VHH binders against p49116. Designs and how they scored, part 35

Target 1, 238 residues: p49116
Amino acid sequence: EGPLLSDTHVTFKLTMPSPMPEYLNVHYICESASRLLFLSMHWARSIPAFQALGQDCNTSLVRACWNELFTLGLAQCAQVMSLSTILAAIVNHLQNSIQEDKLSGDRIKQVMEHIWKLQEFCNSMAKLDIDGYEYAYLKAIVLFSPDHPGLTSTSQIEKFQEKAQMELQDYVQKTYSEDTYRLARILVRLPALRLMSSNITEELFFTGLIGNVSIDSIIPYILKMETAEYNGQITGAS

## First folded at step 20 (VHH)

Design mq13
Fold by OpenDDE, look of step 22:
Structure mq13 (fold): chain B 238 residues (1-238), chain A 119 residues (1-119)
Amino acid sequence: as target 1 above (238 residues)
Amino acid sequence: DVQLVESGGGLVQAGGSLRLSCAASGFTFDDYGMYWGRQAPGKGREWVSGISWSSGYTAYASSVKGRFTISRDNAKNTLYLQMNNLKPEDTALYYCATHTPASWPEDSWGQGTQVTVSS
């Protein structure tokens, strides 16, 4: 059998909205996030193993792990996105809401902690200097997670995850042969993804664009969307 | 197709220095870690050093640590190995290598460049 992923799956290039405004408004942030979300889902859709699971199982998997995929995407695209600037802008927008007493103290703390966790995660990934190959297979590992509730074909999903893990291990061992702990250092970052709230992520990055519509509800639509259709919607909205 | 072309090898006296280069093409260079290996006569392939995509992480074999330095220039798609304080036991064919999904199950490596260290 061939590898789980191909060269095309290693490449992960995000195109940002242009031009970048002097002040990062909610629209720019949401558009940027939407592009990343689409890219991440399209990436998953393009994997033959993912296709082999069938539409229902595919949808369930993405619904379960979209936040993790999105977060890995943020980390991978942090420089291109100027993620630190985006997060700072988000914090500034939140401060306005705080001043208007729209949020409880507990909610403010929760949101700020989430932003901190996100920043720390991205910084940790940067410190490890994770490459495109490693990111691709980390995304595959989180995508093909059999431990989410309500999944079908869990045995097959587990096999795909194992394949991803083995190929990543082989890559790391060959590239960094005498550093026997690099793989472990990489994999121990994955639990941090599970600690991040999808609801808070959605609120921070998508509320300005989709309103009260949940990412969960639009995932089936995105998975069926063609790239040309997506581009048309983005250009029409801008 | 992945292409790797090594250069910079030669004959040097013990204690001398060499700088090896590896020109890479046929893949997105900055999406992958790279590594150097060597093969001495009558011996198997030995891993020498590895470097991450942006040079933020490097690793070395214990036998070359402190003497060799791996680096890369992503703008030039080139991998380097600075070898200082060379020893006769460093004599080998040196090759640069990477692994892409298309290379599965094997890695991609060049023809190598010969390094000979005389006593």
Scores: ipSAE 0.900, ipTM 0.962, lowest interface PAE 0.4, mean pLDDT 93

Design mq14
Fold by ESMFold2, look of step 22:
Structure mq14 (fold): chain B 238 residues (1-238), chain A 119 residues (1-119)
Amino acid sequence: as target 1 above (238 residues)
Amino acid sequence: DVQLVESGGGLVQAGGSLRLSCAASGFTFDDYGMYWGRQAPGKGREWVSGISWSSGYTAYASSVKGRFTISRDNAKNTLYLQMNNLKPEDTALYYCATHTPASYPQDYWGQGTQVTVSS
């Protein structure tokens, strides 16, 4: 039968726009986030089990979980992205918006709580020193989630998720055999991903590049892109 | 092809020390955690110690805690095991290992390096 993922799925290398500007701006943040989004979608689309589910099921799965995959990508790439610097720039922008009376107090509270949850999630993953194998299988677990509303083929999706969980368990138990709590510590981080709002993620990271178009609406087109064009979007060469 | 080559074993008196090395090639070393195992004559394999990709997380078997220290150098693709205060029951073939999707359901492991502790 063979493994759910290949070794190429473990490697996840994000390249940042260059040069890094003296002061971060909306264009740099949006380009950086766009590269991560396309890298994440390319990762998902290249999984044989994902391909086997068919186009309609693929679109439904990615629509349901793109924000969770993106958030795992942020945590995995936090150092290379200088994510803490990006989030600080976003906070400064929000403070300017308060000064100019552009956002309601309720919206600002929602956005700041989201930023805090994101920072806490990334910090917890760094403390566990999650590796490429573990990230790849965590991404597979969230991708093959049978519990999202509106999915078809849920029996097959559940089998793929179980396979991902079994292969992650095998890795952790072999690598850290007498530390019986590592797997549990890793898995208890996953529910936090469902607390991340896709609408707020779009506001924070994507407002300048995609205008007023939701990520949800473009997912079918991203999944159908030719591989060469896909790679251009990941590197920003297009 | 994945290769794991252990070295640094030998004969040592009880209370002594050895440092084992494991040279890794054929895979992206810093994508994965690594571990050491050992096998004494006539016994099954015993997990000894594991280390995360950047060394931020380590774990040890109860039998070696406080005496052994695992480390890695990702620039050199090398895993280490510093073994102090060695006991006769530490006598075993020591091997390094890793698990990748391509190795599932097995691990990659080396041929091992013999450690013999005289009483």
Scores: ipSAE 0.758, ipTM 0.915, lowest interface PAE 1.0, mean pLDDT 88
Fold by ESMFold2, fold request of step 23:
Structure mq14 (fold): chain B 238 residues (1-238), chain A 119 residues (1-119)
Amino acid sequence: as target 1 above (238 residues)
Amino acid sequence: DVQLVESGGGLVQAGGSLRLSCAASGFTFDDYGMYWGRQAPGKGREWVSGISWSSGYTAYASSVKGRFTISRDNAKNTLYLQMNNLKPEDTALYYCATHTPASYPQDYWGQGTQVTVSS
């Protein structure tokens, strides 16, 4: 049988809103994050193995892992997004809020710890110099996770995850044959993704949402969007 | 079509140096790691060195570590191998290679460039 992914799944090009404003603002951050989210959802939806699982299973998988896929996307696109600059600006505003006693100390502590974990994750991925092939297969391993509660077809999901693992292993062993530890170094980064809070991700990057709607509530609608609407949401394709 | 074209081989005395080049086309060069391999007469293919997409990670076979340096220039879609302190056992056909989903289950590799090291 053929590979789990194709060359088109290795290509992952994020186009930022232009121009980058002199002062960071919530609209720029939210539009940038939205483009990454839709690029990530388009990526997942286009995988034949994902399509084979059926609509209800697909929705359940993406609800369970969207924050992990988004975080991998942040790491992959950190340079083009100027992510370190965005996070530094957020930290400065949070520190001003502490000084002015505007927010709960416990909440600010949670958000600062999350930002630190995100920075360390992105830095660790950059130090390993993870490439497009490796990112694509890490995303597939995360997407096809059979251990989330409430999933159907868990045996088939597990087989797809094993196929992604085998294909990543083959790539790493061929490219770096005498480096027996690269695969292990890459894979030990994945547990950090489960520690990332989707609630805090929404607060940091998706403050433009109207009302109390969360990303996981709109996942079914995002997955059903027409291809032309997807392309409009990710803007700058081609 | 994917093309990998090696150049820079030749005849050199033991202790000498050569720099190999590999021109790549037909795929998105900077999405992938690249590697060099070699095949000595009558032997199977041997992995020599690999490099990550942005050059931040490199690895070498123990037989060449400290003598060979892999590098790449993504603006030129070109992979390089600087070979110093060459030994007769380095005599081989040298080829560059990569793996993409489309090459599965094999790799893409070029025709190679001959390196011959005389005593």
Scores: ipSAE 0.783, ipTM 0.925, lowest interface PAE 1.0, mean pLDDT 88
Fold by OpenDDE, fold request of step 23:
Structure mq14 (fold): chain B 238 residues (1-238), chain A 119 residues (1-119)
Amino acid sequence: as target 1 above (238 residues)
Amino acid sequence: DVQLVESGGGLVQAGGSLRLSCAASGFTFDDYGMYWGRQAPGKGREWVSGISWSSGYTAYASSVKGRFTISRDNAKNTLYLQMNNLKPEDTALYYCATHTPASYPQDYWGQGTQVTVSS
């Protein structure tokens, strides 16, 4: 009947931890990432269509796509986060583990490739100069993906995804009418998200805060928590 | 409420130049792409040019490419259209526009500013 999203869903403002340390330690990185994760999930839960799917389906959807949503969030908030600096810091921290022979050569390669993929994805999105509207609907397309295993209400999820796609298409076509390939250039970036390992993302960004707890296991908690709770939450590093 | 106010139009001779401005308010300006359109007498609305939120991407209609330049100042919430080498066929009411979820399936646009190019 109406649009899938509202104007409030276009706004996506991440507040970084303060103060920024001179040395980007693991805690700062994890805290920053956690705030982004919470923001992304709370963004999702604020969508009426998402709410209409019910608690179980909602949780399943977020479990399936949290890494993709998080990655889109990284791209969108790359400047505010100083993402390149964060990634460099992550690499530096990993060097300690490498020097201590705590990681296999293959694992090091996997992790480094993942970091490269993240950086490349974010760079590619920056080159396209994706705006808040486009990001919002890209996130919606990713969120309402019916092709994840074990989902219920797949027909309804598909309808929401189609609605998101149509509204994004309408936006792009009206804003850039004689550029008939703009939409395709944007959408063709989405497959890169599926190539990224959620496990590696979790290891890189969240190890210092969640310890032995998986993102998968805390998703229900995040979806139920008050929006303001994560701003003051400090977890110990393990 | 979303407000778009165009200015800078006028009468100009063929080959002349004009610079249009569009003052935007009522929405987060830098979250959205913006575009210029025009409507000539007896004709429908025509897309002229579009610009992304941070000016990293611009697009132009074939009829104005090489002559018009779209730009924006996000600090001032203002969209611009520099029009050079104007032609009589450029005569139209020029309007700036944007699209938000709330405007779906239509766009927001202002009252426009009249550009008249004499031969």
Scores: ipSAE 0.934, ipTM 0.979, lowest interface PAE 0.4, mean pLDDT 93
Fold by ESMFold2, fold request of step 23:
Structure mq14 (fold): chain B 238 residues (1-238), chain A 119 residues (1-119)
Amino acid sequence: as target 1 above (238 residues)
Amino acid sequence: DVQLVESGGGLVQAGGSLRLSCAASGFTFDDYGMYWGRQAPGKGREWVSGISWSSGYTAYASSVKGRFTISRDNAKNTLYLQMNNLKPEDTALYYCATHTPASYPQDYWGQGTQVTVSS
């Protein structure tokens, strides 16, 4: 039929809280990360193929993959976010926490290894100079993953993932026709996303949320927000 | 409306140099990789070179590697191809191109600029 995504899905503009503070703090990091999360969820929600799966399937799918989408977003927006500076500030805070014995030595090691993996992932994506088209289709491949437990419509999800893969392949082959390896180099970055812990991502970037809620719990609200507004207008509620 | 306009072609002696330009408009230039292709008389299109959005990644056809250099200036929405040590077999219509979701299943192409290399 037509392409899985539109030109508007290739554009991914993150706006940072302004002004950038002289010294980074938890509030700035959490606001920045929240904007990226919302942008990522809005991006996914606006895809016609995603909308076609229905509300319950949408929620289940995003709950399963939000951390992978968020991590791709971090890599894509690393320069705009000054991500290396944010991670350095987090590392300094962690070092101070070890003096106060607030975290176990095992937990600190676990978090530091996660930060290193995140930095390496972002560096590898930068070295490949992944563009907006490539990022959009990598996100689509991650979003339409049929292997999550408890999903319905897995046949349709798999069809959408295959379409995303074919359209990415077509783009890379047309743009870099005699570079036999670029597509493979891009695709082999995806397994690293499954190694990223959603629990640690929440600790690193979302600690400032009141109520100490998990991202899983707020995803249905983010996805339904526009639906609720729409329903209000249709039913005549004011 | 997407527009790709090539310029800089002409007649040149073997061993000479030319620099092609491609002015782009009607799409977000920075979101996409770009490429050059060429079509010699009576032959199909041949991919020549591609460049990533920020110039950090480039690729070349084996027939032109070491002689041609692709570059871009995102501030001017312009793609370039520097062609050195030109050979008669480089004679072709040269065009710039890109692929966006809106162009699917095809690409956007310019009208091309003719390069003729005498020997």
Scores: ipSAE 0.795, ipTM 0.928, lowest interface PAE 0.9, mean pLDDT 87
Fold by ESMFold2, last read:
Structure mq14 (fold): chain B 238 residues (1-238), chain A 119 residues (1-119)
Amino acid sequence: as target 1 above (238 residues)
Amino acid sequence: DVQLVESGGGLVQAGGSLRLSCAASGFTFDDYGMYWGRQAPGKGREWVSGISWSSGYTAYASSVKGRFTISRDNAKNTLYLQMNNLKPEDTALYYCATHTPASYPQDYWGQGTQVTVSS
């Protein structure tokens, strides 16, 4: 009957690969993104409410929302990652790819639109000065979404989402009591996450790690990993 | 343990200024928004002002807007309240606060610092 999350779920610290290269490259971007993905999956797996749903439900839930969690992580860690610099470098590379005939013009337009949406989302979150508590609860609202088809235990998932919403509301109202608009401004950013394409996220951030295999196909294995393996993937230790 | 320690209160003449400080420890200060509240004798608690984690967002009660300024220094784990053009109605015990999952269902509160405005 306590809070949905703990203080440890509010802390979300991404450690970048070392050393940082003089020029950003695909390997650095892919390793950084992989660390964020594993940090996000470890975060979700460690929530007692999530654990209570069982492994099959956990897998289905994360498969439905991993891109939304990853995108929230990008926004939260945008400064540490130098995300604006990464996206600018990708845009420059895409513009040169038209000259080389490596990608279709239609595909490049799709990718550029996605990058613009991602930039706009991250900028809007920065303008709101979203904190660690708010991000943790936004991630929980996204994770415990009962409206995805094929889910079991949807009544329990809905209960957890409502609890996350109530705890976020309580926090915002206590911290900013006479500013009744902050909660609404935060919540109206969430629908943009459903417009993000997981396939394009894979192309932008994961092309150097995963061949023809999509991230949603490896999620069962990521969720079953031991904590020591997560820590190794998050820090790159070996 | 979470600790919030207010200082800087005292007696001041109407129209004067005072700056309150709140030293925070025992939690990750940068993960959370912070706020000031006050309680006047015989009255309930009143929210005064809130500030986001990096100071990019601030909010004020209508009773203090334009006269009080909230700020924070994350390197020092310290919250501030600059109070200008003080009025006798501002006389209260001022406390800083935050909410974390561990404080649920309540907030962490300091013991407060007394501000008394004479006219």
Scores: ipSAE 0.795, ipTM 0.930, lowest interface PAE 0.9, mean pLDDT 88

